# Designs tried in a protein design chat: VHH binders against o75319. Part 248

Target 1, 181 residues: o75319
Amino acid sequence: GNHIPERWKDYLPVGQRMPGTRFIAFKVPLQKSFEKKLAPEECFSPLDLFNKIREQNEELGLIIDLTYTQRYYKPEDLPETVPYLKIFTVGHQVPDDETIFKFKHAVNGFLKENKDNDKLIGVHCTHGLNRTGYLICRYLIDVEGVRPDDAIELFNRCRGHCLERQNYIEDLQNGPIRKNW
Key: E = the ipSAE of ESMFold2; O = the ipSAE of OpenDDE; V2 = 0.75 times the mean of E and O plus 0.25 times the DockQ between their complexes.

## First folded at step 15 (VHH; framework vhh_4orz_3)

Design lf6 (at its last look DockQ between E and O 0.82; V2 from the best seeds 0.56)
Fold by ESMFold2, look of step 15:
Structure lf6 (fold): chain B 181 residues (1-181), chain A 120 residues (1-120)
Amino acid sequence: as target 1 above (181 residues)
Amino acid sequence: EVQLVESGGGLVQAGGSLRLFCAASGFTFSKYAMAWLRQAPGKRREWVALITSGDRTDYADSVKDRFTISRDNAKNTVSLQMNSLKPEDTAIYFCAAQTFPYMNTDYDYWGQGTQVTVSS
């Protein structure tokens, strides 16, 4: 039935909290129906996600799902106490201004509603790397005024994998500041 | 040990200029946003100016076009050039540091402050 996304097994399930931010990145969790072709140690379900976050002594307050599909898990598989937001993000080109705006708006809304706690924004695409890293870095550059190389280094180190897609890296390093927040 | 030490405060006549300095030590200065805040007698502390780690600047409306914030990562200093000073600029001015100025609600480090007094 359900096919494991290409190269999904090559990536760490969950990264580390990016220090000083509210972000944590992870690869897409997979419903139990995907587990037929996975060894037990390869499984990463929605429940596994929350267990791993708790093991880091952290708590999710929002999940932003950047995948362009709805087949990996149902929002009903998540605790009712954790808001879920889908931002359909096309996977092989630099996200457009509308997508960047939606991401920034979601982050800013979360920060206003959660200023009295330390809950995290969990962000994922399929692998939790290229689209996820781009949008997190775009936020840090545009909103927080961080130098591009510093944003990329922080994301790479905390995710445990380096951004791979060169057009994303080039746009982060040399592209315009987006003033759409 | 982290320290932020302000200097350059003093008494100046209205319309005059003053330059404040903040010397930083004990942390990776280039990775921090730096801010100036001020507290006038009987008033709440208010934000004045910000320079991000990427050298973007922002200012409170009350000081825009009169004050200029700048940083020197080689010397670990941030400064505030204050022109066209008004009596309402009279306050203790504080230097503060924060990694992500829009995401975090608190500053990580504070200086002790330097007094600026603007006379008529």
Scores: ipSAE 0.694, ipTM 0.869, lowest interface PAE 1.1, mean pLDDT 92
Fold by OpenDDE, look of step 15:
Structure lf6 (fold): chain B 181 residues (1-181), chain A 120 residues (1-120)
Amino acid sequence: as target 1 above (181 residues)
Amino acid sequence: EVQLVESGGGLVQAGGSLRLFCAASGFTFSKYAMAWLRQAPGKRREWVALITSGDRTDYADSVKDRFTISRDNAKNTVSLQMNSLKPEDTAIYFCAAQTFPYMNTDYDYWGQGTQVTVSS
């Protein structure tokens, strides 16, 4: 239950806000029970997440959790003021249309309800990279009409790591636009 | 220096056509969504058409199926083909650039505008 995800330590805990958007990507925070298996400098808890966001002079308005498990942390570990949305997303494969739609709907709902502020949409999977990057880029491409390569470059630059999965990259670059309804 | 320069405006009779052009310089044109907006006398500025960096288009209901927006990234230009023009289309038409048109309501750059007058 408290097994540290493979390669989790290799990734920056929190990226930067994507300019022109309200997205920020991060790796999965781990609840306190994982700390005994980590060096102090490796720890990244829900509390640490919010501290790091604050250090960037930003504020989270929504957390979208794309992991396919609930063992990493509990929604109760988050402030009550920040809504938490779970979208179970299978790793390594391109998310299905339902998953993509759920993500888009959540983002659009947030933007509609948060027009009067500049709070961020925090998105994470396990590493905050592949599933996270795909869905953010998919949104930018399908909803914002951004060129695929520009979306990918922007995400990579801000996350501090590049999308790794070729099937994700290929789908973003050459795949069909997914329905927004 | 960033510049957006509109052209192609003028006087036309109802039912006629005009093609507006906007020439951009001083920024990475291909990374921006381009929009046309218009402002009629005594009215608020209103959005008319949009073309994203990925060449996706969108239109206001009032101009849909009559106007066509297009872009040429090689020439850093955006155009607006206006057909079946109506007196209600009379306005100053502005070209504007924006990075993310739906997540951000702010336009980064503006042209000076070109007058379009449609007579009845």
Scores: ipSAE 0.240, ipTM 0.649, lowest interface PAE 1.5, mean pLDDT 93
ESMFold2 (binder alone), look of step 15: mean pLDDT 86; pTM 0.872

Design lf7 (at its last look DockQ between E and O 0.10; V2 from the best seeds 0.00; counts 0 for: pae O 11.0 > 2, placed apart)
Fold by OpenDDE, look of step 15:
Structure lf7 (fold): chain B 181 residues (1-181), chain A 120 residues (1-120)
Amino acid sequence: as target 1 above (181 residues)
Amino acid sequence: EVQLVESGGGLVQAGGSLRLFCAASGFTFSKYAMAWLRQAPGKRREWVALITSGDRTSYADSVKDRFTISRDNAKNTVSLQMNSLKPEDTAIYFCAAQVFPYMNTEYDYWGQGTQVTVSS
């Protein structure tokens, strides 16, 4: 239950806000029980997440958790003022239409309710890269009308890591637009 | 043929309101961000408001909280509600379309503009 995800240490904890968007991507924060297996400088808890966001002079308004497990941290570890949304997303495969729709709906709902502020949508999977990058890019492409290559480049630059999975990249570049309703 | 046609401009007293409309045709409207820009006499054209295909909005500081941009993808229209108008809002207002503006700064299509005059 407290096993550190493979390659988790290899990724930057938190990316940068994507310019022109409300998105910020990060790897999964780990609850206190994982700390005994980590060096102090490797630790990344929910508290550390919020501290890092503050250091960027930003504020989280929503967290979307795309991991397919609940063992990493609990919603109770988050401030009550920050909504938490779980979208169980299977790794390694292109998310299905339902998952894509859920993500889009959540983002659109947040934007409608948060027009008066500049709070961020924090999105993470395990590494905060492939699943996270795909869904953010899928949203930008399908809903915001961004060219696929521009979306991918923007995400990669801001996350500090590039999307790795060819099936995700291929689907973003050449796949059909997904239904938005 | 691509067309952007503005309407709703006119003369209004300071403190008054106007609603501008832009009707688009000839391109996939839902894939474009729509913007309003304006050009006052003797001044450079300036950006006023933007709405993405996903209904995300942004405004110039000079019009924030007074102007509201909206769109209807079913009708291929974009609107600009202008409240609390000031003489300095006097300008020709242009409707423009572009791909995602945060990645691209060039506008792909332009309207011919509509005159807005705010009297003291």
Scores: ipSAE 0.005, ipTM 0.260, lowest interface PAE 11.0, mean pLDDT 92
Fold by ESMFold2, look of step 15:
Structure lf7 (fold): chain B 181 residues (1-181), chain A 120 residues (1-120)
Amino acid sequence: as target 1 above (181 residues)
Amino acid sequence: EVQLVESGGGLVQAGGSLRLFCAASGFTFSKYAMAWLRQAPGKRREWVALITSGDRTSYADSVKDRFTISRDNAKNTVSLQMNSLKPEDTAIYFCAAQVFPYMNTEYDYWGQGTQVTVSS
């Protein structure tokens, strides 16, 4: 149904651009039908997402939606000029290698297509934290060769919330580098 | 003030070896990827080797298996061991730094360069 996701209200809607990267993370925006269950200050719609990005003097060039459902909003609720990509990512478990590969492929494709602008890749799951943080950090570690603790610290600081799932943190810190291609 | 200072260049015969060093100061060295690039006379600057902040290395095909990049975060240095040198390795060698080598299109910091000349 139109029930507000568990603990969704507890998270900041949109983080800050991760400096030196093209990433920004946010929680899932909720279409208008959810708003009757929200106080005005709690609302965070697809329109609100774009307004908040604009308030930061940034622009989205791609949205990667990691949720396992489409009940929160429809891609048609987004501006037609912003590409949208769904990568179904099962929660609570470390994402499998296929999911990691799809994410890396999407990011690398974006970077090639957008080398002449400064647009951002917006990434979200339900809360914009655990699955989102894992995949962003996995990219920074595997592709950019960043130390795991530095990737995690950067994500946490820019999201405004710390990664919570210990199995994700442990895999980032001590798990194997995954194939980039 | 950020500084990257290269040393160890010189004249060497083909088949010989040299070790270049780059001393870094004025930034958090351990968070940066470090690279060596070179510019031969009349040629464009080309990438030679990279070591990421996480110690992963990569090399241009022309130097693979002959050159080895390494870093020492305790001393804020990066080095390039160059073996089996060829006349085509003759160039000014530059040390450079950037945080995200594949996302960033430009380096944040550059050294002044050190000359390597390989005689035939």
Scores: ipSAE 0.709, ipTM 0.870, lowest interface PAE 1.0, mean pLDDT 93
ESMFold2 (binder alone), look of step 15: mean pLDDT 86; pTM 0.873

Design lf8 (at its last look DockQ between E and O 0.82; V2 from the best seeds 0.00; counts 0 for: pae O 5.4 > 2)
Fold by OpenDDE, look of step 15:
Structure lf8 (fold): chain B 181 residues (1-181), chain A 120 residues (1-120)
Amino acid sequence: as target 1 above (181 residues)
Amino acid sequence: EVQLVESGGGLVQAGGSLRLFCAASGFTFNKYAMAWLRQAPGKRREWVALITSGDRTDYADSVKDRFTISRDNAKNTVSLQMNSLKPEDTAIYFCAAQQFPYMNTEYDYWGQGTQVTVSS
């Protein structure tokens, strides 16, 4: 179906680049078929995503899609020059080690291959907040060794919304470090 | 004004130990990863050790198990304990600060360096 995700309208469509990183978070863009259920100012399509990124004088180099469905938009809706990676991530629960590893591996691969540019890693789930924030923070904590509270603060500030899920926050602050291999 | 000031360098015999210190000021120390790098005569500067803002440590293979990096956020200092020193460890050692060490970023701040000489 093409029903609008619950509370989707409540979140800013696109955050800001996280200073010192290549990350930018956004909520899921919706394909054309969803527009009939939205006011014009509520619409956020793949095209709108790229327009908003350009307005920030940035460029996407990779999109990581963490949603657990494929109904929101098609990879074909994206420019051919921007790789698309799907990591099916279940909502509300802390991502498992495999999911975390997949995310870390994708990010590291991108950074290795994009040393000569400043393109961004765009990450989104449904709202671009909890799953997205967790995995970005998990990367900063586990790989970069950033203090958990600093990682969370940085993400919240740049996304324009705070992580909401206490289990995610608790895991980031007090949970075990996940292996990077 | 940002400052990184190294100390503790000197002359030591092979097999000996030295402890280097770096005192930081002028920036939010606890939010930065701190690193030691070294440059030997006629060689490129090379990374030696890293300690992140979360106290994660990493070492070059050449110094692993001999060197230990640590930090004191209350005093804004980073140290490098160097044991089992070898002549090939002779170099100018630099302290550097970096906010995000693995995000394709350069070091944000540098010290002036301190000379370490290991004799045979």
Scores: ipSAE 0.023, ipTM 0.372, lowest interface PAE 5.4, mean pLDDT 92
Fold by ESMFold2, look of step 15:
Structure lf8 (fold): chain B 181 residues (1-181), chain A 120 residues (1-120)
Amino acid sequence: as target 1 above (181 residues)
Amino acid sequence: EVQLVESGGGLVQAGGSLRLFCAASGFTFNKYAMAWLRQAPGKRREWVALITSGDRTDYADSVKDRFTISRDNAKNTVSLQMNSLKPEDTAIYFCAAQQFPYMNTEYDYWGQGTQVTVSS
């Protein structure tokens, strides 16, 4: 269906590039069929995503989609051919080690293939906040050795919204470092 | 202006020890990973040791268990304790900084280097 995701309107469409990283986070773009239920200023389409990235003088080199569905848009709806990866990520629980590993593997592969450019990894779930923020922060903590609170602060500031789910925050702050490879 | 200033280099007999220091200024030190690299005559510069902003450490295989990197965020310093020195450790040692050591392809800042010479 054409149901607007719950609370989707409450979130800024696209964050800012996280300085020094290759990450940018955004909420799920919605294809044209959803626009009947949206005011013009509420629309955020695949085209709008790419326009907003270009306005920041950036370029996407990979999109990691953490949602369970293709209902919101399909890779064919993107205005340019960009590598696209779906990682099904459960919404209520801290992502399991397999999901974390898949995310780390995708980032590592991107970095190897894109070492000679400055393209970004775009990451989204439905709202571009809790699952997205968790996995980005987990990478920064486990791989880059960043302090948990510094990773969370950087994500929150660049996304323009604070992580909301306490179980995610507690796992980032107090949970074990997960294996990288 | 950013500065990284190494000290503590010198001449040491094989089997001896030295401790290198790097004093940092002009940037947010506690947000940076710090590294030591070295360059022997006629060779390319190679990575030696790393300490992340979260205090995790990593070492090149050739120095593991002999060298120890540490940092003091209150004093904006990083040090490299070098034990059981070998002639092949002879090199100019550089302090360097980068925010995300596995994602960043280059270092943001470099020191001028300090000479370490290990005699046989």
Scores: ipSAE 0.772, ipTM 0.894, lowest interface PAE 0.7, mean pLDDT 92
ESMFold2 (binder alone), look of step 15: mean pLDDT 87; pTM 0.874

Design lf9 (at its last look DockQ between E and O 0.86; V2 from the best seeds 0.00; counts 0 for: pae O 3.8 > 2)
Fold by OpenDDE, look of step 15:
Structure lf9 (fold): chain B 181 residues (1-181), chain A 120 residues (1-120)
Amino acid sequence: as target 1 above (181 residues)
Amino acid sequence: EVQLVESGGGLVQAGGSLRLFCAASGFTFSKYAMAWLRQAPGKRREWVALITSGGRTDYADSVKDRFTISRDNAKNTVSLQMNSLKPEDTAIYFCAAQQFPYMNTEYDYWGQGTQVTVSS
C-alpha cells in the first residue's frame, strides 16, 4: 500500500518553470499516510506542492498525473480550483501514441482556455523526471517544433535532474514525430 | 545587438512571384522559430507563415499552397517564397523571431519590414 517509491527521496520535489512555456515538473506528492515513513524534511504532500509553487511566485492551473497507480494521493487532496487529469503511463517504456496524444490534447486544451492568465501546467510521474520529461519534450518537439536537444536541455535544467532513460532520449532525438490529431 | 533585416520586397504583377529574405544576427538563431507577418493599409497585422526551430512549417489559410517559408541556420536567414501573388497580398512584410511560437503570444524580435505591392 504506502511504500515510499524507490529513489523518490533522491529527487528535488519541485522544478522550476520552463522559460517560454507553462510547464513545471515535480515528483509525486504523497498523502499523509506516507509521512510516518519519512523524516519531516523529506515530506512532500499535495499541500507542500502548492506551498512550494507559491514560493516561486507561480500558480498551478492544471495537474497532469502520469503515474500508473492511484495510491500516492487523491484528487480530493487538491484544491477544487485546480483541475486534475490522470493519464496512466507505464514506466520505463516509451509512451504509446495514445498516451502522447492524450497529453498533447490536454496541454492544448489548457492553453486555449487559459490565454488570459499565466497559470502553470504541473506535470508529474513518480520521480517527475523520465515519463514527465519525455512527454513534455515530446510536446515541445512535435507541437512547438523545438529541436530535440534544446527541448531536453531545457527540461533538464529546469527540473534540476537530467532525463535518465536512454530509450526516452533516443526516441526524442531520433524517433518519428507523433501525430497531433 | 539583435537585428532582423528584411529584403526582397518590391512591385510585382498579379500571378507573379517574389522571394523575401530576412537576415538575423545578435541571438542564437537556431533556437528560435521564425515567422513572417504582414500589415496591409488600414488592416491589422496578420500572421502569414512560421518555421519552427526544428524546421516545421505552418501557414495562414490565405497563403497556403502559394507561399513557402524556409530557413538556413548556417547563414541565419529565413526566406519566404511567394507564388501566385494577388493584389490582396499587398502589405508590409515583417520578419519576427519567437522562441516558443505556440505557447507565447509575443514575438521576441522584429524586423523593420519590407514593402510588397501586387498590381492587378
Scores: ipSAE 0.022, ipTM 0.491, lowest interface PAE 3.8, mean pLDDT 93
Fold by ESMFold2, look of step 15:
Structure lf9 (fold): chain B 181 residues (1-181), chain A 120 residues (1-120)
Amino acid sequence: as target 1 above (181 residues)
Amino acid sequence: EVQLVESGGGLVQAGGSLRLFCAASGFTFSKYAMAWLRQAPGKRREWVALITSGGRTDYADSVKDRFTISRDNAKNTVSLQMNSLKPEDTAIYFCAAQQFPYMNTEYDYWGQGTQVTVSS
């Protein structure tokens, strides 16, 4: 159904662009059917997402949806057409190598096609925090060669919330580099 | 306020060695990837070597196995050890900084350059 995800109200809707990158993270937007269970100030619809990005003087060029479900919104709910990619990502455990590779491939494809603009890759899971932060940091570590703690600090600061799942943090800090090809 | 200052350039005979240094100030050096680029007279600037903030290195094919880039975050320095030098290595060598070398299309900071001249 249309049950509000656990703790969803506790998270800032949209983070800030991570400086020097093309990434911005946010929690899952909820289509209008969920609004009957929300106070007006709690609402965060696909339209609200788009408006908040515009308020930051940014533009989305791709949305990567990491949720394992299709119940929160439809790509058709977006007020302006943006490319949309769903990468089904199992929660609670470190994403497998195939999922990591799919994410890296999507980012690299975006960078190639968008080299002449400054559009952003919007990434979300349910809360825009653990799975989202893990994959963004994994890209920064494996592809860009950033130190794990620096990647985590940048994500946390720009999202406005710290990564919570210890197994994700441990894998980022101490786990192996994953192959990029 | 940001400065990248190269040193160690000079004249060397073909087959010789030279070590370049780049001293950085005015930014958080340890969070930046550092690169060396070079420009010969009448030619466009070309990338030579890269060391990421995490310490991974990459090299242009023309210098691989002859040049070694390294960094010292305690001293805010990057160096380029150049061995088996050839006349075609003659150029002004520049130190540059960027945070994300594979997604950034421009460098944030540039040094003034140091001349390397390799004679036959």
Scores: ipSAE 0.703, ipTM 0.866, lowest interface PAE 0.9, mean pLDDT 92
ESMFold2 (binder alone), look of step 15: mean pLDDT 87; pTM 0.880

Design nq1 (at its last look DockQ between E and O 0.92; V2 from the best seeds 0.73)
Fold by ESMFold2, look of step 15:
Structure nq1 (fold): chain B 181 residues (1-181), chain A 120 residues (1-120)
Amino acid sequence: as target 1 above (181 residues)
Amino acid sequence: EVQLVESGGGLVQAGGSLRLFCAASGFTFSSYAMAWLRQAPGKRREWVAFIQSAGRTFYADSVKDRFTISRDNAKNTVSLQMNSLKPEDTAIYFCAAKDWPTLYGSYDYWGQGTQVTVSS
């Protein structure tokens, strides 16, 4: 049904742009049908997402949706001018190499096509924290050579919440660099 | 042949100002992001300021509000205005360029560096 995801209310809706990157992270927006279960101040719809981005004087150029479900909102709820990409990512596990590659490919493609503007890549899972943080940090570490602890600290500060899953943190800090394959 | 040539370095008193310039040639300057980095003796090279081809800027916390990066696409130059200089700003300053919009990662081209020395 239209149950509010566990602990979804505990997280800030939208983070801040990560300086020096094109990333911004947020929790999953919920379509209007969920709002009967929310206090007005708890609502975070696709429209609310774009309003909050505009309030930061930023613009989204791509949304990467990492959720394993279609029930929270439909791509049709987003402006037609903003590309949308779903990468089904299994929760609770460190993402496999195919998923990591898909994410890197999407990010690199966007950055190549958007060198001449300042548009952002919005990334979300359910809470915009663990899967989202892992893949953003994996990209920064593997592709841009950022030290693991620096990537994690940048993400945590800009998201406004710390990465929680220890298996993700351990893989980022101690796991292999995933090179192009 | 790509070249980045820094100029404007020298000796300056603490509290003073200095402007560095970087003249670029051999590539399509307007499509490249530009950065200034610095290296003090015995320390690793650190970024100072970054400017995207589209003009968005980022600064290291240690220089924020004192330094300003700017670019002139008509003249193929990037500059670094350095105000309120401190002895801790003493370093070799390098201009760097890459054809990518993000601060982190490798840079494609580097200048030879220009020495900035802040006394008093």
Scores: ipSAE 0.683, ipTM 0.853, lowest interface PAE 1.1, mean pLDDT 92
Fold by OpenDDE, look of step 15:
Structure nq1 (fold): chain B 181 residues (1-181), chain A 120 residues (1-120)
Amino acid sequence: as target 1 above (181 residues)
Amino acid sequence: EVQLVESGGGLVQAGGSLRLFCAASGFTFSSYAMAWLRQAPGKRREWVAFIQSAGRTFYADSVKDRFTISRDNAKNTVSLQMNSLKPEDTAIYFCAAKDWPTLYGSYDYWGQGTQVTVSS
């Protein structure tokens, strides 16, 4: 259906680039069919996403969609020049090792192939916060060797919202390193 | 043989300027990101400035608007222009290289470092 996700309107549509990384987080853009349920200033479409990214003088090179549904927008709503990757990720629970691996693999592949540019990896779940923040931080911790608290602080600052889920935070801070291959 | 050789360090008064240089050899310089890191006495090493192979630059908050990192791929050099120096900038400055576009994580190659001392 075309129900607006709960609390979706409470979050900034797009965060800031995480300095030193290629990550930018945003909440899920909604296709046109959702607009009738939103005030004009609340609307955030795939087109709006790209406009906001450009306003930041950035460019998306990849979109990783972590939502567990396909009802929000279609890959066809995106420019053909920007690849789209779906990683179905269940909400509220720590992503499993397979999901973590898929995310890491996608990020590593992108970074390897895009050393000669400065395009960003756009990551989103529904709100672009908890699942998104966890996986980005998990990558920074496991692959880049960033201290957990530094990773979390960096993400929170750039997203403009703090990770909310205690199980995610605890896993990042105290959980084991996950396999990178 | 891979080499990173820093130069340009020294003693300077607060408010002064220094320009550090790093000459690289033994690897494909243009494909590597370069960084300047520093280590003050009794403190852990911290990154100062980072420049991607593609040319994007990043700075630690403590040096933003004062330091400028640049690279010359034709000469295999990376530089750090340091302006408005402060006593807290006193440290050994290291040039480092990595074959990755992010500033975090381990670096592949390191220089021996150059001492920068800022007097009050």
Scores: ipSAE 0.642, ipTM 0.836, lowest interface PAE 0.7, mean pLDDT 95
ESMFold2 (binder alone), look of step 15: mean pLDDT 87; pTM 0.882

